VHH binders against q9y6x5. Designs and how they scored, part 89

Target 1, 379 residues: q9y6x5
Amino acid sequence: LPPKLLLVSFDGFRADYLKNYEFPHLQNFIKEGVLVEHVKNVFITKTFPNHYSIVTGLYEESHGIVANSMYDAVTKKHFSDSNDKDPFWWNEAVPIWVTNQLQENRSSAAAMWPGTDVPIHDTISSYFMNYNSSVSFEERLNNITMWLNNSNPPVTFATLYWEEPDASGHKYGPEDKENMSRVLKKIDDLIGDLVQRLKMLGLWENLNVIITSDHGMTQCSQDRLINLDSCIDHSYYTLIDLSPVAAILPKINRTEVYNKLKNCSPHMNVYLKEDIPNRFYYQHNDRIQPIILVADEGWTIVLNESSQKLGDHGYDNSLPSMHPFLAAHGPAFHKGYKHSTINIVDIYPMMCHILGLKPHPNNGTFGHTKCLLVDQWCI

## First folded at step 3 (VHH)

Design n10 (framework vhh_7zox_3)
Fold by ESMFold2-Fast, scan of step 3:
Structure n10 (fold): chain B 379 residues (1-379), chain A 120 residues (1-120)
Amino acid sequence: as target 1 above (379 residues)
Amino acid sequence: DVQLVESGGGLVQPGGSLRLSCVASGFTVSRNYMGWVRQAPGKGLEWVSDIYSGGSTGYADSVKGRFAISRDNAKNTLYLQMNRLKPEDTAVYYCAKPYGERLYSTFDIAGQGTQVTVSS
């Protein structure tokens, strides 16, 4: 039988939560598997960009999902959460489920991972659920395990996405220990349910399982606001994305807009597109706007208003608060091994190796994940 | 403080029309991403429609071509014009502004909602 892999994402699961809260089920998973303590995600540190980087191994400028809100200057199309099903936005890369279906006569299954309910290069996941946030984790798990156990050709790659702890992280902030403790305990219980379900169905011993996330979360405050309206009138530009990375499309001369913004706040960096730091790998795509504003950690960009959110992400990917973790268990992985850091783009070539797929050209380095795998020499 | 107050619901016959209103305070409707979500009896929340700060709009497949989202900047009010209503449109409708950027994934309900009932 071909190797099987289940990739699970808990949105907004900051790596440091593992140190500050109890996770008995996740700790049992880790004890018999591997843990990567920090995953350095891609910039910007947002949901859609990073979920697509996990499954393509590409930086955002290469895979084309450069934000949760985008504008394409060539086609004049707008992307928002409501337009995530237009294949145009997803066609600049080939995600692993497409490769899995096309290189091998195998099936893929998906419970709500971003992009899996969209035909990409005319290929949609063999089994999928249309995105609906009201569908329980249990229902998503029931469908995934049914498809893993009862499909022909066999499902060899499956994905499972859950919106927490991101939603609660935004609402309460990561420093609200009472509310975050409750939310994170529930997530640990869901991990326990996942393991139990796989054992009951006879899948656990032969299935590779990766549990990871797309980004972390940092504390925000009404005392840390950057008011754009204090520096520039809204008539000078079109706002494509606001906070904490603002995407500015000038309606007048770009240099004039830049000059009005460049000294707006000591807690915000203002970049012309060509001046965006190379380390972000966030420049070479038509969907990246002519001027980008990057707020400092915990600062919120606003338009002459207050902000009620107590947590946010999207900040500089060098910040530990923006980093998720990766835990894995299964026949491909060592038991009881801890690794410090990998890049989020490294997950894709590792998954291709586990599944026996030839990876498309990508920004990941297989060598970074070798020490996690039983069939590789750790140099 | 963000406050959203929905109104305009009621009882209509199939094929009828209703216009929902959402009055906002604490922020400017014309400059923010906002939308409408609904909850039918015994079901979960469903995204219905949204409007981006730049004016781009989206609609759920179930309502596309029948519903229209709009805003009035002078009144700081978001609207949902509902045409050719079906019994399946029966739900409590909520005006929503997300805590994050994802109305789709985080149905953050800021108001009490307004009941829409479509029956003969």
Scores: ipSAE 0.144, ipTM 0.594, lowest interface PAE 6.5, mean pLDDT 90

Design n11 (framework vhh_7zox_3)
Fold by ESMFold2-Fast, scan of step 3:
Structure n11 (fold): chain B 379 residues (1-379), chain A 120 residues (1-120)
Amino acid sequence: as target 1 above (379 residues)
Amino acid sequence: DVQLVESGGGLVQPGGSLRLSCVASGFTVSSNWMGWVRQAPGKGLEWVSDIYSGGSTGYADSVKGRFAISRDNAKNTLYLQMNRLKPEDTAVYYCAKPYGERLYSTFDIAGQGTQVTVSS
């Protein structure tokens, strides 16, 4: 009988929340499983790019979802928003649910994970939900568990996505302990509901469950704004993405656009595409624009005045505030093991190993996660 | 304080057109990701259209080719041009600014909405 895996994401769950707030249900999950304290995500530290990196094991320049707003210079297509259903945007990689489903006698299921309501290489999960934020966690969980128990071919890979604590992180900022405490307590209760549902349905002992996130969150302020209108006229460029990483498409006079921006703010780095730091792995894709602006942590790029966001992400992936965690439980995982750090691209080859799938070429290193697994040795 | 004031709804026959307006206060439309969501009678919120800070636009499959989102930066106003309206478009329409990176999860719905009714 093939192994089964449920991959769960709580969007924007910063790693150090685990140390600053109480999570009794998550702590019980970790006690009988594994914890990776920090996951180093990919640049840019945004929702759609990092969710696609988790399921492909690729840097953004390789899988093609390079931002939540994109322009492709070769085809002249615009990525309309973070829910664009044109397969063109997603076809530069093969996500794990596609590979899993193409194996004989296997199905995939999805509750709201980015990309799962799009046919990718003419393949969509056998069971999926069209994205709708109004659908409760309970309804997503009910569908996933129904599909895990009542499918032929059997569902061996399932995904479940939840929008919090990202939403509240943006609205209140991560330093608002009162509001963040309420949100994180609710998330812990949802984790308790997940575990209890799996136990009641007889799935808990034989199902591998990964709980992770795509990025963290940092505090923003009206005192930390970078106004592009103070540096350059709108007639010189098309703005593809704004903050905290701005994607600039020059209309004319490319050198003048760069020169107007390069000394605009001491809190923003300006890069020509070929000068983007190699450590970002954010250069080799037609969807990466000729000029990229990278704001310093906690700084917001604006066109005119204020931003209402009190928290944001998208910043340099070396920043601990941008890092999520990973917890896992199930027959593939040790019990009570803690690991310090992995790269977010390492999750994909680990999941392929658990499911017995041959991974597509990827940027992850299986050796980084082997100490989490009962069938592996750390040496 | 963020304030969004919607207007432009009303009664229209199938195949007709309406233009919805949303006047923003306390922030600048051109530097923010904004959109339109709707709620049909007895249903949950449904995303209709959005415009990113950078100007890229998105549309729900149900309205693609019929609706057009735009903004007037001088008036700090967001618009939704609705063409070839169907009875299924009947809903309260809200102008919304999301806080999250994925649309619909976190709208700060500041206004009372504007009712659109499509009937004979």
Scores: ipSAE 0.013, ipTM 0.442, lowest interface PAE 8.4, mean pLDDT 89

Design n12 (framework vhh_7zox_3)
Fold by ESMFold2-Fast, scan of step 3:
Formats: structure tokens, sequence, C-alpha cells
Structure n12 (fold): chain B 379 residues (1-379), chain A 120 residues (1-120)
């Protein structure tokens, strides 16, 4: 009977929420499993890029989902719609569900994970739900557990995505303890529901479950705005993405646009594409624009207006506020083990190992996750 | 402090057209991620179309090629031009400004919506 894995993402679950709020259900999960306190995500620290990095093990410049809003300079295509099912955007990498289906006649199942309702290299998840935010966590869970129990070939890899606490993090900001406490308590209850459903259906003891997230959240303010219109006129450039990383496509000489922007704000770095710091691994892709603006933590880039967001992400991936966590339970994982840090690209080769799959070339390092696994020696 | 007021709905024959309007206050339409969501009788909220701060647009598969989203900066108004309407387009249409990265994740629906009925 092949190993099975369920990968769960709670969007925007900042790692230090675990230290500042009570999570009785999540703590019970961790007690019998493993916890990675910080996952260093990829730059830019946005939803689509990091969700695709988790399932490919690749930096954004390599997998091609470089932002939530993109322009491809070679084909002249625009991506701005999370419901856009054009495989073009996703075809620069092979996600784990595709690899899973192409080896040993296995099936995959997906409840709303980014990319799973798109045919990638002519392969779509065997079972999937078209993205719809109105579908409850319980309905997503019901479908996933039904597919895990009632599929031939067997579902060996399943994904489940939930939009919170990201939406509330944006609305209230992570420092709003009253509102964030309520939201995070609801998420802990959903984790409790997940565990109880798996136990009720006889899946719990033989299923590997990973609970993780794509990024964190930082506090924003009306007092921390960068007005791009004060530095450059709209006639000089096309804006591909705005905040906190602005993607600038010049309509005139690139150097002239750069010179208008370079001293715009002390709270923003301006990079020509070739000068983007190597540590970001955010340079070698046609979807990365000729000029990139990177706001300092908590600063919002605007076009002559206020921002309604009290929280945001997308910032430098070295910032602890941008980091999610990873918790896991199941036959592949130790019980009661705590690990400090892994890279988000390390999750893919670990998942391939658990499933017995040969990974595609990737930027992850299997050695970084060995201490989590019962079949590996790490000391 | 976001206020959105939708208008332009009504009864129309199959194959007809309607243009919905959304007048915004408390922020500038031209530089914000905004869109349209709808709720058909007995159904949940469905994302229809969006427009990003940079001006790029998206559409649900069910409306691609028939609907067009646009904005008028001078009037601080978001529009949805609906062409070749079908009975299945019957719904209450809401103008939405989300706090999250996806319009159809968590909606900040500020108005009563506008009813669109496609019937013969």
Amino acid sequence: as target 1 above (379 residues)
Amino acid sequence: DVQLVESGGGLVQPGGSLRLSCVASGFTVSSNYMGWVRQAPGKGLEWVSDIRSGGSTGYADSVKGRFAISRDNAKNTLYLQMNRLKPEDTAVYYCAKPYGERLYSTFDIAGQGTQVTVSS
C-alpha cells in the first residue's frame, strides 16, 4: 500500500502567531509530530509564488510564477487573475501532483491549492475543485477525505488550501490582538475538525499530514506610504505590480526611469533587474520586469492615495515577519521533535521522499529536513 | 471608510446587454484592486471579474468574451459591461474591494448590490 500525504496551507499564517496565541488543537497535533518554527520562504513573499515553490522546490525565477500580477516580455501576455487557467504561466515547472500521477499509476486530489485546477504539461490533478472562495473548509475537507478513501488508482497526494488568516491579516493588521485572536482561534478549531475527520474515517494513523503556510504578515500604516506619483509621471512607465514590490516596465529609456525613481524615498530600494540582490534568487526570468522597487517592512507603495490595508506581505524574505511555520504528523515523522528553520524549497524534496517519488531538479536540500523523518539519521 | 454604490441592473432579454456602475468613496478606483462578484438565487458568491491597480483585468470562464470591466478616473466609478446575457447570468451583482490578494477570497462588499434578471 503506497504512502499517503495530505498537504494543508493556511494562507498568511505568520510563524510567531504560534508564540503569541493559544492553539490547543495545533499543539496536540505537534505533540505527536514535528514542528519547524520558521520556514524561510522565497522572494517575493506572495501567495502564488510561494505556494508554487512549496510544490516544485524551485525559486520563483525558476518556476515562473514570479508575482500575483505578471507580464511576460517575450509573449506579451498578462497574468492578474487567480482564476486564469492558461497553462502558459505554470508550465515552467512540474509540481508534485503531476510527478505523483506520472509515476506508478497514482492519483492526486486537490481542494483549491493554487495551480491544481490548471492542466500543467497536459496533466491536471486527478480530482480537483475549481477555485471558489465561497466553498467552506468543511466541504473542501469532505471532498479530500472522500477521494483519499474511494479512489482507484489510489490518491497518494492530496492538497487543501484555506484563505485565512491572510485576509484578516490584511484587514486588521497582525498587531490587532482582539480581531486576530478571534480569527486564529477559528483556524485552530478547523485544525481540530481536520484531525477528528481523519480519525473518524480511519485515515489518521496511516496518513502523513503537513500543515504549513506560504508567508507571514507585517503591520502597515497610513503614516508609512511611498507616493510613486511624486517621483515619476505615469506616461514614462507601465505598472505591472504595485506593492510592496513594484514591477516597472519603462515606456522610455530604462536609465531615465531608474534615475527618476532611485531617490524617490528613503524607505524603498530601486533595482535595475541585473542589480537585484543575488540572495533573492529573483532575476533570471522574462516575467521579472526591468526595474523592481522594494519597500521597507511595513511601508506601502501608492499612486497619490491612501491605502486601506493594515497588514501586508511581499517584503524581503529575510524578515521573520514574512516567515510561516511547518507542522507535520504521520508515520514518516518523529513525535515531539522541534526544528528551528528550513527553506520553503526544501519541502518539495522531503515530500518526494515520503511518497517514494523521484524529484525533478530543484533548489531544495533534502538534508535540511532529515531530522524530521523516522527513516533518516540526522545526528 | 469604504463606500460602494452599485446601479445599472434590471430585466433584460437573453442576448441583451446591461452596463453596471459602482461609485466609490473613501479611496481612488483607478489605483485599487477591485471587481465584481455575483450571487444567483440559492447559490454562494461567485467571482465575475477584476481589475488590478496596474490596470490588468481578469474574468471568470463563464463570462470571458462577453463581459468587460473598466473604470473612469474622473467619476471614480467602476463599470461592468455585460453583453450577450444568458438566463444563468441572473444574480445580484456586487462591487467588491478585497483586503486579501484574491478578489474572490474575502470580499468587502459595501453595498446592497444591483439585481440582474435575464428572462424572456
Scores: ipSAE 0.095, ipTM 0.592, lowest interface PAE 5.8, mean pLDDT 89

Design n13 (framework vhh_7zox_3)
Fold by ESMFold2-Fast, scan of step 3:
Structure n13 (fold): chain B 379 residues (1-379), chain A 120 residues (1-120)
Amino acid sequence: as target 1 above (379 residues)
Amino acid sequence: DVQLVESGGGLVQPGGSLRLSCVASGFTVSSNYMGWVRQAPGKGLEWVSDIYSGGSTGYADSVKGRFAISRDNAKNTLYLQMNRLKPEDTAVYYCAKDYGERLYSTFDYAGQGTQVTVSS
């Protein structure tokens, strides 16, 4: 029978949480599997962009989900994480569940992963749940494990998404050890539940399981605000996305808007689209606005107002605070192996290899992940 | 301190309209992920609509095409325009603020709610 893979994401799980808190269930998972200590995500370090990069192996400029809030000037369409069902936004790439269904007669299953409740290139995940944050982890897990037992055609790729620790990271900030300890212990218990359920159902020994995340979290403060209204009037531009990466659509001459913004704050970089640093791979897409503002780590862009967020993400992808981790267990993976760093786009070609799928052209490098795999030579 | 004060609920006939308002203090509506959730008698919380800081909006399938969420930055107020109301829309409506990028069933801040009753 073909290999099977379950891809699990805990949103906003910063890599160094593993060093600062106890995770008995996750540690047992890692002991008999592999750990990548840091995953260098794509810019911008936001939920929808990075979740789509994991399953396409593409930079945001290539897969088209360039932010959690987007605008297309030609069609006048708006995108948000609560208004994400239009296939138009997702059709610039082919996610792995679509490839899985089209290359071989195989099924995919999804519990809440971004994009899985949308038909992409006229193909929707064979089994899926419409996004609803109120659905418990247990219900998501029950559906996924039920679907993994389907054999006509077999479910070979499954995804499971959970919103924590991101929500609590925003609310409390990652430096709140008391509250973050409570949240992270609950997540470790959910990992324990997942492993126990897979063992109870006889799935554990033959299933490849990846546990990862899309980004980290950094501490914010009322003392670190950038007031955009101090530099430019609202009549000069349309705001497409605000913080920590602001997407500016000028209503007047672009150069005039740029000149009003370029020295607004010492804690924010202002870029004309063509001047965005090449290392971000965030330039070649019509959904990237003509002017992009990038706040320094821990700084929040506001409109003449305070911010209640004590944690945030979206910052420069070179920052360790923005990095998640990757842990994996199963027949494809070595046991007890630790790797320092991979790029988030490298996950896609690795998953294609495990499933026996031909990857679509992508920005990942299979060589970066081959040391994790039992059937590969490692140098 | 953060406060959310809902108003605009009441008794209305099926097919009627109501506009709910939510006045925020201690933070800014336009800079936060904001939404409306409701709780029908004897039921759990149901997400109704939201608006992202960038202005993009979302709606539950049950209300899409009938309800419209909006905000007024000058008044620091979130609105829900409810049209073609049905008996099934009867609920306490809460204005909610979330710290996450998606609206959770457990909110970081919520108001006291405003009762909407759709009855003949």
Scores: ipSAE 0.012, ipTM 0.456, lowest interface PAE 8.7, mean pLDDT 89

Design n14 (framework vhh_8dlx_2)
Fold by ESMFold2-Fast, scan of step 3:
Structure n14 (fold): chain B 379 residues (1-379), chain A 120 residues (1-120)
Amino acid sequence: as target 1 above (379 residues)
Amino acid sequence: EVQLVESGGGVVQPGRSLRLSCAASGFTVSSNYMHWVRQAPGKGLEWIGNIYSGGSTFYNPSLKSLVTISRDDSTNTLYLQMNSLRAEDTAIYYCAKPYGERLYSTFDIWGKGTLVTVSS
């Protein structure tokens, strides 16, 4: 029987929430599995870039989903919030569900993971749900577990995506203990429901389950705004993405636009594309614009307007507030093991190993995750 | 402050079309993705669709053939065109701004909505 893996993402689940709130169901999951306390995500620390990095093992400059809103200078195509179903945007990488379907006689299943409703290299997830935010966690779970139990060829790789705690993190900010406590308790209850459903269906003992997230969340404020309109007139540039990483396409001389922006605020860094720090791995792609603005943690870039967001992400990936965690349980994983940190790109080669797949060239290092696995020598 | 004012509702006969408007102030609709949602009497909120900063639209699959979302960036106004209206479309209609810049973000209702009653 081939090994099976369910990959679950709770969007915007900041790693240190685990230390500041009670998660009885998640802690029971971890007790008999593994916990990675911090996952260092890729830059920019946004939803679709990081979700695609998890399933490809690539930096954003390599997989091509470089933001939630992007523009391709070569083809002149526009993309917003990864809602575009044009395979062009997704074809710079091969996600694990495509590899799973093409290397073996196996199926993949998806409940709303970014990219799973798009044919990538002419291959779409064998089973998938069209995105709809009103569909409950319960309905997503019902479909995934049905497909895991009742498919031929067998579903060996399944994904499940949930929008919280990201939406509430934006609305209330991560420092709102009262509201975040309520939201995180609901998520812990959903984790309890997930485990109970897998046990009731006889899947729990033979299924590998990874629970992770794409990024964290940091507190924002009306006192920490950068008004881009005070720096430069709209007639000089086209705005491709705004905050906290602004992507600027100049309509005039690039150097003139850069000079208007570079000293506008002490709370943002302004980079010509070739000057973007190498540590970001955010330079070598036509979808990365000629000028990038990076706001300091907790600062919001605006266009002569207020911001209602009390929390945000997208900031420097070295910031602990941007880091998610990873927890896992199943026959491939040790029991009761804690690990300090991995890179988010390391998840892909680990998942390929668990599934017996040959990974495509990637930026992950299998050695970083081998201590989590029972079939590996770790020292 | 963020303000959203929905208008264009009223009593309409089955099979007719109706266009709703949402006038925004305190922020720019072209810099945000915007949602349309509705609430029928005694029911929960039903998501209709959204429009992204780049102009791309995404709809609830159950409603896709019946609705079109558009915007006028010069007037900072969002529109919902509804065709082939049925009694089941009777609801209060709201436009909504998301908390974040993500496709998957939860939204909040800022305005009072506009009532559409489909009746003969």
Scores: ipSAE 0.000, ipTM 0.323, lowest interface PAE 11.3, mean pLDDT 88

Design n2 (framework vhh_7zox_3)
Fold by ESMFold2-Fast, scan of step 3:
Structure n2 (fold): chain B 379 residues (1-379), chain A 120 residues (1-120)
Amino acid sequence: as target 1 above (379 residues)
Amino acid sequence: DVQLVESGGGLVQPGGSLRLSCVASGFTVSSNYMGWVRQAPGKGLEWVSDIYSGGSTGYADSVKGRFAISRDNAKNTLYLQMNRLKPEDTAVYYCAKPYGEYLYSTFDIAGQGTQVTVSS
């Protein structure tokens, strides 16, 4: 039987949560597997961009999902969370489930991972669930495990997405130990349920399982607001995305808009598209707007209003608060191995190796993850 | 597709009570993450309360102990019971079901809202 891989994401699981809270089930998983303590994600440190980077190995400028809200200047199309079903937005890259189905004539299965309910290059995951936040973790897991055991051609790549702890991170902030402790204990219990179900179904010993996340979370405050309306009148521009990275489409002269914004706040950097730092790999795409505003960690950009967000993400990807972790278990992985850091784009070529797939050109480096794998020489 | 219809707003005196209703179509309320957000005059959206698919509830500090969120599976309806209302609670209240990261997203709000005015 071909190798099998289950990729699980808990949205917004900051790496430092592992140090500050107890995770008995996750710790048991790690004891017989591997842990990468920090995963350096891509900029912007948002859900849709980073989930697509995990499965394509590409920076956002290359895969085209550059934010959770986008405007394409060439086609004049608008993208929002509620309208993510247009294949146009997803077609600038080939995600691993498409490669799996086309290259090896194997099946893929998906429970809610961003993009899996959209035909990409005329290929949709063999088994999938239309995105619906109402569907329980248990129902998602039941479908995935059923498809892993009962498919022909066999399901060799499966994905499972869960919205927490991101929603609670936004609501309570990561420094609310009482509320975050409750939420994270619930996540750990779900990990326990996942492991026990795989064991009950006879999948555990022969299945590779990766547990990861797309980004972290940082504390926000009513005392750390940047009021954009104090710097520029809304008649000068169209707002494509607001916070903590604002995407500005000028209605008049770009230089005039830039000059009004440039000195607006000491807690915000203002960039013309061509001046965006190269280290972000966030420049070469028509969906990246002519002016980008980047708030400092913990600062929120607003339009003459308050913000109730106690936690947020989207900030500079060099910030440890924005980093998730990666844990993995299975026949491809060493047991009891701890690794410091990888890039989120490195996950894709590693997964291709495990599945025996030829990766599409990507920004990841297989060498960064080879020490995790039993079939590789590390030292 | 998703349809949300809010009702139950009105004028009340400080210390009074109102119950807001949100009738859902196109999905089942009893197993959905949903909530209430509000917008006061001249202010942005403020998260008020939510209920997770499993039934656990959350509340903003400004309303904790005064407001209660609940669901009625038979009526496919989400409720917000508002007690000991204050002038500061004056706002348009929206029922929200996100398709995204968080409830306060303006792009994910599906409903026309219901006006709550607290004044003597």
Scores: ipSAE 0.000, ipTM 0.157, lowest interface PAE 17.1, mean pLDDT 88

